VHH binders against Endo-1,4-beta-xylanase 2 (XYN2). Designs and how they scored, part 6

Target 1, 142 residues: Endo-1,4-beta-xylanase 2 (XYN2), of Arabidopsis thaliana (Mouse-ear cress) (o80596r5to146)
Amino acid sequence: NIVMNGDFFAGIEPWYPNGCEAFVVSSDPFSSEVMSADSSSGGYVVVTNRKETWQGLEQDITTRVASGMNYTVSTCVGVSGPFNESAEVLSTVRLEHEDSPTEYLCIGKTYASRDKWVDLEGTFSISNMPDRVVLYLEGPAP
Key: E = the ipSAE of ESMFold2; O = the ipSAE of OpenDDE; V2 = 0.75 times the mean of E and O plus 0.25 times the DockQ between their complexes.

## First folded at step 1 (VHH)

Design f10 (framework vhh_lunsekimig_d3)
Fold by ESMFold2-Fast, scan of step 1:
Structure f10 (fold): chain B 142 residues (1-142), chain A 122 residues (1-122)
Amino acid sequence: as target 1 above (142 residues)
Amino acid sequence: EVQLVESGGGVVQPGGSLRLSCAASGFIFSSYYLYWYRQAAGIERELIASINSGGSTNYVDSVKGRFTISRDNSENTMYLQMNSLRAEDTGLYYCARPSFKYDWGTSAFDIWGQGTLVTVSS
């Protein structure tokens, strides 16, 4: 499972789960390393019941991006379960077109070990605006 | 650790066959486009075959009809089946992963294997 650290006091929106479940946790079900002492933190999100590597939290960012501009995405992620070695976590942008195949841009990657927060950062730009732009996370799957 | 390990090279006579394997670990294998390169002495490293995450393949003309690239996502392994081998196929064979999983037409590779030697000679 993927976990994300961030300001989730009001729930997970504008993020939504795709093919999985997500919920906000204010206390740590993992090791105490997962939650820092940062008093401005709004908890974290746990993503469960993933079946495929691309299932996880998604955000529709179509109205927040424009062609020809550079964007940086930053978050903190972790993994849970029996991962004693590092596991790859990717941030990906999906470009959806009404009349042509979907394009995928893998914009960032990190390697997370169990019960530790790691930074995930990436940059991207779009040459021509598609009909929809979706940011999502990929991680290990059963 | 993140790595690619080739195996299956060897010495074979012209017209023979070999199957190369590229075993991957430490990353989400199924999401990546993957490549086989060949390096012969005194010649630049050449892309010979590619396979995308959905299993679609591409080959350089010199190996079309003789070589087949495939992948087994459940085993995190990519293969190169080489048939009707020629002396010109002699070289060190590398598998490679691009820096980004959907990175077409770029030199940005971040993981290379150590290579496996194929020698075609009588």
Scores: ipSAE 0.000, ipTM 0.214, lowest interface PAE 13.6, mean pLDDT 72

Design f11 (framework vhh_lunsekimig_d3)
Fold by ESMFold2-Fast, scan of step 1:
Structure f11 (fold): chain B 142 residues (1-142), chain A 120 residues (1-120)
Amino acid sequence: as target 1 above (142 residues)
Amino acid sequence: EVQLVESGGGVVQPGGSLRLSCAASGFTFSSYGLYWYRQAAGIERELIASITPGGSTNYVDSVKGRFTISRDNSENTMYLQMNSLRAEDTGLYYCAKQIHYSTWRGYDYWGQGTLVTVSS
């Protein structure tokens, strides 16, 4: 798993919101926003004010990948919405090049509904290293 | 429903200029990246230029300094200004909208294309 802070134990870094807002819900809501070291699981992030499907959390993983290796991305996602409705959630890797246009790899897809957390897993490999590799999560259409 | 319509192709002499337009509908134009592809005789369709929602641009090396991609979010239109045209620029030019959760393998929305011919 190449994702750093996939359980949001220490807050949101190195994830960052793109075109939306995000905040961390800790395992102890009566203390500071810093996660407890005694937790058997970390917190989670709530993303709000999204306008488009591609707006969400992003993470630059350029320094954590190398060409010719297989990588697994794993996280746990949930969505708010009607209890009887499923929503599509995706993980995508954006490959940014200085000498050619950006490439997109859809690496994982799942379906989530209100009050249900589901695993989102995917695998990918890079044959030639781009200048930047960005992992991002896509939610349902707003 | 996403729709893309290209225009502006034609016949031009080497060293000439053309401006291609891509009129878009069916999506929130300002929120998506947009791309120009070309299909030339004897080679695979290639991505030649891209523009982000914020206006950042990228080009394949063979067109850098000669082609300029731009967008007008108020008119839902993307442009490709082509200067210093060469015979090897001849081909069918397509605009495309990337579906962010898809790959470059054909999940992009495509227009019908506009033909550019560079001949003396």
Scores: ipSAE 0.000, ipTM 0.115, lowest interface PAE 16.4, mean pLDDT 66

Design f2 (framework vhh_lunsekimig_d3)
Fold by ESMFold2-Fast, scan of step 1:
Order: sequence, then C-alpha cells, then structure tokens
Structure f2 (fold): chain B 142 residues (1-142), chain A 120 residues (1-120)
Amino acid sequence: as target 1 above (142 residues)
Amino acid sequence: EVQLVESGGGVVQPGGSLRLSCAASGSIFSINALYWYRQAAGIERELIASISSGGSTNYVDSVKGRFTISRDNSENTMYLQMNSLRAEDTGLYYCAAKYGSTWYPEFDYWGQGTLVTVSS
C-alpha cells in the first residue's frame, strides 16, 4: 500500500479535496455521498459538495512511485444520501504530462450501499513516469 | 453510454451567424469537458473551443471573440454560438466529450459532425 494516511488516523493530510469539501469524523453517521475509511479504526473522511463523479479526495503520489514497479492501493468506502441500490466507487490514478494529454487508470472498482462500508482494492504499474501521479476516488454523480 | 448528435449547421454568408447544438443521450453533468472540433477539407481536425464542468472556456485564437461555447446540463446539450463568420470557418464541426476519469476513455465520444459553409 503506497498511500500515506490511508486509515485517516493522522487526520486528512496529505489527502486533499478536489472541487468539493472534506472533513474527518471519528464516529458513524453517514452524512455525505462518498466516505472512505478503515471502519475498525474509527476515523473516516466525509466528502461533501461534489459536483462531478471524479471530485473527491486526491493524493499526489509522484515521489512515492517508480516505473516498472507494481503497487497496491487499499481503502474502505461507503456512500450516503438517497441511493436506493449500490453506487459505483472507483479508485483511479491520473498520469499528468507536461506536453501531452492526461491519462487515467482505473485501478479498483466496487459497489457501495448507503449504510455499509466495503473494501476497495486495486493494483497498478507505470511504464513511463509522467510529470505527476495522482490517486483519487470517484463516486456516483450527486 | 453517451451518444452525441450535432445540429445547426448550414450555409451562411460572410459576416453571418450560426448556433450549433450538441445533444447528449446521457447526462452531461458528469462530463469533465466538452469540445468543439473543426475539420476543413485537406486539413487535420483541430480543437476550436472547450468548456469544463465548472464553466471555464478556452478558444483557439482564430475564433476568440467571435465564437462562444456554453453548456446546459439540465438539457444535456452544449452549444457553439458563431458570429462574424469568415470563409475560413467552413468545415465539418464535431462535438466531443471527455471525462475526468477512466469511466469513459478520453475522446471516445464523438458526434457525427455537422457541416458549416460560409459562402455567398
């Protein structure tokens, strides 16, 4: 697992919200469309005010990865709101290049329901190092 | 999942105006960016205008100040308002959708094209 602070014991950093708001909670009401935590740890992050499916928590992992290596990402996710059935949650890595289009890798996919935490795990490798590597979670459209 | 259909093309005199529409069969709310491309005879397809999910716009210099891109998420439609048209604006105009994720690969969603001819 290459993510820093993946269980949110240390608060939110180095995760940051992209186009939305996020805050750490230590007890269990579901109050947002997408939430991420190891449920047994008691710490999780609530994401609010999302406008697009790819808005949520991001982490810049550029300095923690190298080309040709295999990496595993693991987290625990849930959703809140008026979802009646399962909603898709993706773990995605975007590869940003200075002089060419951004690439997107879907590394994990799960289905979360309103009142249940589920594991989200994925693996990836990078053939050629881009200028920036960002890990982020994607959720259902608000 | 998304299908794009352009309309609004036609023949117009220099200095005239046209409004192109691009209707999506699915919701455009979750589309990261929407694009208008133009392909003239014998020339490679070029990006003319773009609009992000947040409403940020970009234009190539040749159309800046004359063309305006907009999106209506409630109607799943994107528009290109073209004013002060010139002969060099003649071409096939394509709309394209880009998502900020791997749910929809970049440039996988293109319309069929609509023809704009600027001539007397």
Scores: ipSAE 0.000, ipTM 0.121, lowest interface PAE 12.1, mean pLDDT 69

Design f3 (framework vhh_lunsekimig_d3)
Fold by ESMFold2-Fast, scan of step 1:
Structure f3 (fold): chain B 142 residues (1-142), chain A 119 residues (1-119)
Amino acid sequence: as target 1 above (142 residues)
Amino acid sequence: EVQLVESGGGVVQPGGSLRLSCAASGFTVSSNYLYWYRQAAGIERELIASIYSGGSTNYVDSVKGRFTISRDNSENTMYLQMNSLRAEDTGLYYCARDYRGWSPSFDYWGQGTLVTVSS
């Protein structure tokens, strides 16, 4: 598992919000659109004010990965709001290059519903190291 | 159950335009990684455009600047707007969803729509 602070025990860092608001919560389990948690050892994060599905928590993992290696990403996610059906949640890795177009790797997918936390796990590898590697979660449209 | 249905193919002259549609059922286009692939006679199926759940798009170099991928969440449909068509764009065009990212799955492919560009 290459994800740092996936249980939010140390707060939100190194996760950061992209185009939205995020904060660590321990007492209200469903107060935002997309959440990630490990309730046994820390807390969970609430993401609000998303305008696009790709806005959410990101983590720069550039220094934690190398070409030719297989990596596993594990998180725990839930959704809030009037979702009486399953909502898709994805984990995606964005490969940023200074001299070429950005590449995207969709590495994990799950279906989350209200009042439940579900595991989201995936694997990926990189053939050639880009300038930046960013892991982020994609949720349902706000 | 996932289903994808392509439409909009046809015969067009070089320099012309076509818009392909991919109607989805069994999943929501706004929350999925979606692709347009094409296959010409004697050529392996190639990814030409993708749109990710977050809205980011990617294109193969040969179509970049000429083709635009988009989606309409209210219609649960993905589109490929093709401009400045060339004879080399002739082929079967497929839409696809991959449940595990970069590994294309036949179970999530449409039937294809034929695009013919001839002078």
Scores: ipSAE 0.000, ipTM 0.106, lowest interface PAE 16.4, mean pLDDT 65

Design f4 (framework vhh_lunsekimig_d3)
Fold by ESMFold2-Fast, scan of step 1:
Structure f4 (fold): chain B 142 residues (1-142), chain A 119 residues (1-119)
Amino acid sequence: as target 1 above (142 residues)
Amino acid sequence: EVQLVESGGGVVQPGGSLRLSCAASGRTFSSYALYWYRQAAGIERELIASITSGGSTNYVDSVKGRFTISRDNSENTMYLQMNSLRAEDTGLYYCATHLSYYEGKYDYWGQGTLVTVSS
């Protein structure tokens, strides 16, 4: 498992927003601002002002992976867009090469709803190390 | 779970009236300001009315004297009474609330309700 900060209790690092804005919202179980169905005491991140489906949180994992090894990525996601019951959320790894086209590996997919946090899990491996490895989340159309 | 659900939209003739409702569930909004926005064809969404937790109201000039925003905190519901409707009031009407705490922000929006003022 190479994903850190999945509950966002310590802030958003090592994640960063790409082409959008992100805010950490901390919940106190006894706060009047906690949702009535929320049993979580950890923080969460709200991503806003996305313009493309691939904009969202990213994490550079280049120094944390090696060729020939299997990795599992896991996190928890929700959606706050239009009041639809479900929306598709993907985890994707992009492999950036100096002298070759960028490659994209879709490693996980789930259907998130406004009512519940949903697990997003996937696995991947790299045959040849690229110059940069970036993990990012893709969401529904903004 | 947090939801804002609008109702009360429809088709009316110029000079008619409609009452929009915004019901909130999953969270109590009695301590927060509540907002009505509208979006007409070809223009960006605009704020038209607001009401604070204490009941103080504000309106854009184009709706002052014609629209009245109100809230019922015991029912977790906000209303927009729309009188003397004009063709230019046609559009999608959204309710919203904007929360800010712990250096973070969280916005809740309804899905919108359509108001058509036509001859």
Scores: ipSAE 0.000, ipTM 0.070, lowest interface PAE 21.5, mean pLDDT 68

Design f5 (framework vhh_lunsekimig_d3)
Fold by ESMFold2-Fast, scan of step 1:
Structure f5 (fold): chain B 142 residues (1-142), chain A 120 residues (1-120)
Amino acid sequence: as target 1 above (142 residues)
Amino acid sequence: EVQLVESGGGVVQPGGSLRLSCAASGFTFSRYDLYWYRQAAGIERELIASISSGGSTNYVDSVKGRFTISRDNSENTMYLQMNSLRAEDTGLYYCAKGTYWDSRGYMDVWGQGTLVTVSS
């Protein structure tokens, strides 16, 4: 598994919002946000004001991964808003290179519905280490 | 639910133009390779144009120079601009979603199709 901030009691670090807003909630927040992470030890993160599908919580995991190893990412996600049908939520790893195009690895996907939590699990490996490795969640935009 | 919905089909004279749209919902549009397929009466469904998540385009020889595929990630919409239409272009046009980074021809979502008729 990837070592992440599994304790949201103290906030969301090392996760950070990209182009959106995020905050930690200790109670069930089902009403208007795509949920991109939670913690069984005291909180989960609500992501709001997303405008693009790729905006959400990100985590720089460059120093926590190595080429040739397999990693599993697990989280729990939900969606809210005017949805009556399932919406696709992806776990994605972005490989950033200084002098070449960014690569994207979709490592997991699930279908989330209004007012329901679902598990999202993904597995990946990197053959050649890039300059930066960023884990993030993608979901439907407005 | 993951959906693709086509629009813009119609009846047009030979030499005319049409613009097809494919509206997507329920998935991360900008990350997927997207495709236009055509099915004419008595002919197998064929791939006519593709556009990658990075913007690279490919066309079957019979439409090169006449058709242009494009995408607008901010609107979650893919387009097919069809110029210099010929009777042989008549058929049902489907948009399709492939895999995020590997387009070996595996499609997991199809639209319902829009009819294009080229006749005098």
Scores: ipSAE 0.000, ipTM 0.127, lowest interface PAE 15.7, mean pLDDT 69

Design f6 (framework vhh_lunsekimig_d3)
Fold by ESMFold2-Fast, scan of step 1:
Structure f6 (fold): chain B 142 residues (1-142), chain A 118 residues (1-118)
Amino acid sequence: as target 1 above (142 residues)
Amino acid sequence: EVQLVESGGGVVQPGGSLRLSCAASGSIFSYYALYWYRQAAGIERELIASITRGGSTNYVDSVKGRFTISRDNSENTMYLQMNSLRAEDTGLYYCAADRYSTPFSDYWGQGTLVTVSS
């Protein structure tokens, strides 16, 4: 599972699951001894039933970005369940064009271990506006 | 699941050309970085060409300027255009796909044989 901390008090909108399931948890999904807690105001999202590494939460940010400007994306991620010690988690931006191939920008990378939060930050810019800009997380193989 | 199938190998004289194809089935091809590896007799398998999800290419020095890697996401196919072939280009050519640009690819093809004889 991929776990995100991103102030999901009223639900996950504008985030949506792609090929998986997601739900909001108002309490710490790990041990409170291990995790620093102020989670009750923001909540966490747990992503489950992923089948591919690129499946996870997505957000359409097309109307929130402009060409030629730099953007920084910051979030906290974790992993849970029966799993090896560390896993690669990526922030990726997908640029969708109607008449040319889709482009993928890996904008951030971190290594998450079980039962703790890790910062994931990335920066990107777009030279020419595509038809759609989608931000999403990639996680370890399910 | 993704399966990769190579074609286009064969026998050619030095200075000749071949085009290899790698067709994918199953998962969304456009999400993967794609690679051509070569294994010659007595030599470890080596990465010779790569193409990222965004279309950026890279080549090992020995093939730079002679080989061109390309992808067509609408047809789920990757190509290797090989020009000015040399005897040392002889080997088994494998296509591979992964998300992380690592030497351990998620998916591998079966290999296709290229023989350059002089």
Scores: ipSAE 0.000, ipTM 0.112, lowest interface PAE 16.5, mean pLDDT 70

Design f7 (framework vhh_lunsekimig_d3)
Fold by ESMFold2-Fast, scan of step 1:
Structure f7 (fold): chain B 142 residues (1-142), chain A 121 residues (1-121)
Amino acid sequence: as target 1 above (142 residues)
Amino acid sequence: EVQLVESGGGVVQPGGSLRLSCAASGFTFSDYALYWYRQAAGIERELIASIYSGGSTNYVDSVKGRFTISRDNSENTMYLQMNSLRAEDTGLYYCARVKYTYRSGEYFDYWGQGTLVTVSS
């Protein structure tokens, strides 16, 4: 797993919002047990003001990956709101090149059930290193 | 147009009680999870209680047993009953509508203006 800041106790870095706002909270909204404010294990990020499916949290992982290696990314996602019974959530890696078009690799997909956490896991490898490698979550639609 | 309007804040002595209301309009209330956050001066906004579209509730340890979150879908209103209030409960209380969450975050698309709770000793 190559994601560098998964605990959020020290804040959001190196995750950053793209086209939206984000705030750190200490409570797990889908847990029947409330995460204590005394817990040092971490937190969760509140994402607001998304306008497009691809907007959300991103992490620049360029310095954490190399061509020819296999990587696994794991996280948990949840949904709530006016969905039927589930919503599609993707983990995506975009490869940014200075001299050629940006590439998008969908590396993981899950169907998040309403009001509960679901694992999202994916694997990828890069043949030729781009100028920038960014991991981000897509969906559900705003 | 989506609106969330908080009310019920005020000044109360330690050990007192207040009931906060969050009146919602402009959306199908029963389809959304709704949260109470509080913010004291110089402190990050803290999630204190949540109530999901499915009816489950959650509380931070510091308010568990003292606060009760509830909702009335027929009135499009969420409530926070606050008992045994303490000086550390002082702050601005906000309600928020949640569209979805991540382990790494939540999508809050609308917030209320907040209502001030002051517990004075």
Scores: ipSAE 0.000, ipTM 0.138, lowest interface PAE 13.6, mean pLDDT 71

Design f8 (framework vhh_lunsekimig_d3)
Fold by ESMFold2-Fast, scan of step 1:
Structure f8 (fold): chain B 142 residues (1-142), chain A 120 residues (1-120)
Amino acid sequence: as target 1 above (142 residues)
Amino acid sequence: EVQLVESGGGVVQPGGSLRLSCAASGFTFSNYWLYWYRQAAGIERELIASISTGGSTNYVDSVKGRFTISRDNSENTMYLQMNSLRAEDTGLYYCAKSGPYLDYKGFDYWGQGTLVTVSS
């Protein structure tokens, strides 16, 4: 079922930014500090300074998956910026092989707007284990 | 449509207790931090309590040890248990939810409020 041990905004699994910056915002006004993306403070994660659509939060899930199993990934996403309409947000799994081309599986898609959090859910399975499995979010062009 | 509806206010004597409720609809309740604010006559709104998605709580010093915030994700309801009430606790009590982004105020939806009067 869920490849990570909880929902994205309730606790931070070991996500890392790819070509951008990310940090945790406590939604508690008693907190005066913004926390690192590596903290387990709760709240939400803000991704800034993206340059390409595929840049965002990534997580290496190679050790959390096995061939022949079905996995469900669930998170809650939003977008910021001067969007006139909703923006497309994808969850994607990248399968890296030593001696063959990288494969990309789009596992979830939603449309997010600034004034609304939306659920992003998807399922996938792997028939043959690659050398590396990376889960990441794709967003609108910066 | 996002809605927050407060209830449970009333008139009590000093030292009394009240339990406030905040019923939520129109959003995924379990995904948001939730807050109680109060406003006394002529005073700006004051944040008094918060509860995270994971159940972590915080309180302003003036209510610490007397008030308890809690949430029930299965019922989409947040509560404020108020004990040992004082005249200074008189005011209109509002619930609020966190905003979606860093540059949001964090309180994009407010209820109509519920009135608490502590009077001898």
Scores: ipSAE 0.000, ipTM 0.170, lowest interface PAE 14.6, mean pLDDT 70

Design f9 (framework vhh_lunsekimig_d3)
Fold by ESMFold2-Fast, scan of step 1:
Structure f9 (fold): chain B 142 residues (1-142), chain A 119 residues (1-119)
Amino acid sequence: as target 1 above (142 residues)
Amino acid sequence: EVQLVESGGGVVQPGGSLRLSCAASGSTFSKYALYWYRQAAGIERELIASITSGGRTNYVDSVKGRFTISRDNSENTMYLQMNSLRAEDTGLYYCAAEWLGYSSDYSYWGQGTLVTVSS
């Protein structure tokens, strides 16, 4: 399983699972039905039931980027399960075009171990705006 | 392993302000969710404020608008700014850090610092 530590106050959105399942574990003990309107609850997301290395959390960032600008993406990731060795986790941006092949930019890479949060940071820029820009995480073999 | 040390407690008059600090030794705060708990005489510890690893904050109703929790990951320190203090805010204030692991959870507590609000 891939786990992503972050500020999931509003659930996992704008992230969504691709070919897998995801759920939020709240690290904030104030998280409750009564306090949901006035509370800020973060946590981490657990990604399970992956079948391929590219399956995981994705985010459509098309409306948040523009050509010619530099962007930095930063998150914290970990892995769960019986891992005795570090597992590779990548952040990738895919550029989808209406009538041409999809492009893939691997923008960041780290090695995660059980019970440790590690930083995953990457930078990218886009020369020509595609029809869709999607940021996603790639993980170790399921 | 994380060791937490609180400081900044003291005696203050009603309506006054104090800032508590919680310093980590041995490990960085950047991955931890951080909490302030308060224990009054004869009462179990209650959670009064939290801040996630991403910086999102939450408060118990009795301190909302008066207390502000913050963190400085570069200094491995968390703060509680307490304004408009009331007699009922008197107690031992504990910081805590949680690093949720998947084979084991890591939770650490400070020793506590005394805050007395008295005229």
Scores: ipSAE 0.000, ipTM 0.208, lowest interface PAE 13.1, mean pLDDT 72

## First folded at step 2 (VHH)

Design e11a (from e11, 18 letters changed; framework vhh_7nfr_2; at its last look DockQ between E and O 0.31; V2 from the best seeds 0.00; counts 0 for: pae E 15.6 > 2)
Fold by OpenDDE, look of step 2:
Structure e11a (fold): chain B 142 residues (1-142), chain A 121 residues (1-121)
Amino acid sequence: as target 1 above (142 residues)
Amino acid sequence: QVQLQESGGGLVQPGGSLRLSCAASGFAFSSYAMSWVRQAPGEGREWVSSISGSGDSTYYADSVKGRFTIARDNVKNTLYLLMDSLKSDDTAVYYCAKGIRYSSYWDRTSWGQGTQVTVSS
């Protein structure tokens, strides 16, 4: 797993919120739109105030990936909200290029029921290294 | 580089009030929740209060609920803590921190140097 800081013991870094708010929680004081962790031992991140499905927690993984390698990304995700059905959660790798359009790779998909943790696993390979590689999770529509 | 500077601490009698400020720089202030934590001599770090980036949501430790008010000014990149009805048990160094954390562990790289609050007769 190329994802860093799965338990969030030391904080949210190197994860960062994109277009939303994110909180590190060691207990469950409140519900949120999306909860995420790659290893939910002792803490998780709450993502709130999203305006788009693609907004959420991101992590730059540029320095931890190489061309031609196969990678597996495993996270544990949960969704909270006033819905009865399962919510779709995606894991996406964004490939940013200086001289070409950004590419988006959907590497994994899962369905999360309200207030329940589920595993989200994805796999990917990069043929040509971009300038920046970012992993992020896409949640349900706000 | 994230920079946080606390101020406003001092000596106050029980029942008194103080207002702490935290000047933030080096990051998009309004995009992040902010928190206050404190540490008394010989004790561990204690979470005090948090506020969302927009300021619409606030959170408090049980020990300070009803007495403390967290606020922020996103134009001035400043975090505030209004402390009323202060008690001797509130004596501590108060730190502002980037983000919201409910764990007992805080990375000091995410907070300032702190400001001393002493509540004593």
Scores: ipSAE 0.006, ipTM 0.293, lowest interface PAE 9.4, mean pLDDT 83
Fold by ESMFold2, look of step 2:
Structure e11a (fold): chain B 142 residues (1-142), chain A 121 residues (1-121)
Amino acid sequence: as target 1 above (142 residues)
Amino acid sequence: QVQLQESGGGLVQPGGSLRLSCAASGFAFSSYAMSWVRQAPGEGREWVSSISGSGDSTYYADSVKGRFTIARDNVKNTLYLLMDSLKSDDTAVYYCAKGIRYSSYWDRTSWGQGTQVTVSS
C-alpha cells in the first residue's frame, strides 16, 4: 500500500484538503476497526464544506511511484448522513503533466454508510511517469 | 496570531448547566471548523464536539451527545458550548481549538488557555 496514513491513525498528514474543510477527531462512534484496534490513540478526519464530489482529502504520492509497477491503494472510509443512506466513495489518481492535460484514473469504488467504516481498495499502474501524481478521495454529491 | 480565549467555566452541581464561550481573533474565523476538547486531571485530551465553518454541521462525542450543544456566531467570532445535564465525569478543563488534529499536529497557538468546569455535589 503506497498511501501513507490511509487509516488516518496518525491524524491528517500527509493528507491535505482540496476545496474543503478538514479536522481530526480522536474517536469514532461509527468505526469498529478503529475502536477494536490494539491502540487507543486512533482517530479519523472529518471532511466538511464540500461543494463538488471531487473535493476532499488528497495525498501527493509522486516520489513513491514509478512507471511499469503495479500499486495497491487501501484506505478506510465512512460517511455521515441523516439516515442509513449509502454513499459512493471513489479513489482517484490524477496525473499532472507540465506540457499536457491532467489525466484522471478512477482506481477504486466502495459504498459507505454512517454506521460503519469500510475499506476502499484499488490498484493502478503508470505507463509514462508524469510530473506529479496525486491520490484523492471523492465523496457523494454535497 | 491566532488567539483563543475561553470563559464561562465554574462550579455546578450534577444536573446543572453552563455555557462556555471562546473569543477568537487573528484568523478568518468563519472559514474554519472549530472544536471543543476537554482534559480531566491525569488524563489525555478528549474531543468533545466540532462545528463546521458555516455552522451547518455539528458533531459530538457519544459521551456528550444529547446533553451538549456546540454553536458559533460568525459575526462576533465566538464559539459556544452549551452544557446541560452535567455529570461528575464532565469535570475537566475545556479548550477551544481552531480544528482538532491527532496529537502530533497541534500547536499551542491553536488552543486557548482553557476554562475549568467542576461538577460536584
Scores: ipSAE 0.000, ipTM 0.135, lowest interface PAE 15.6, mean pLDDT 70
ESMFold2 (binder alone), look of step 2: mean pLDDT 81; pTM 0.819

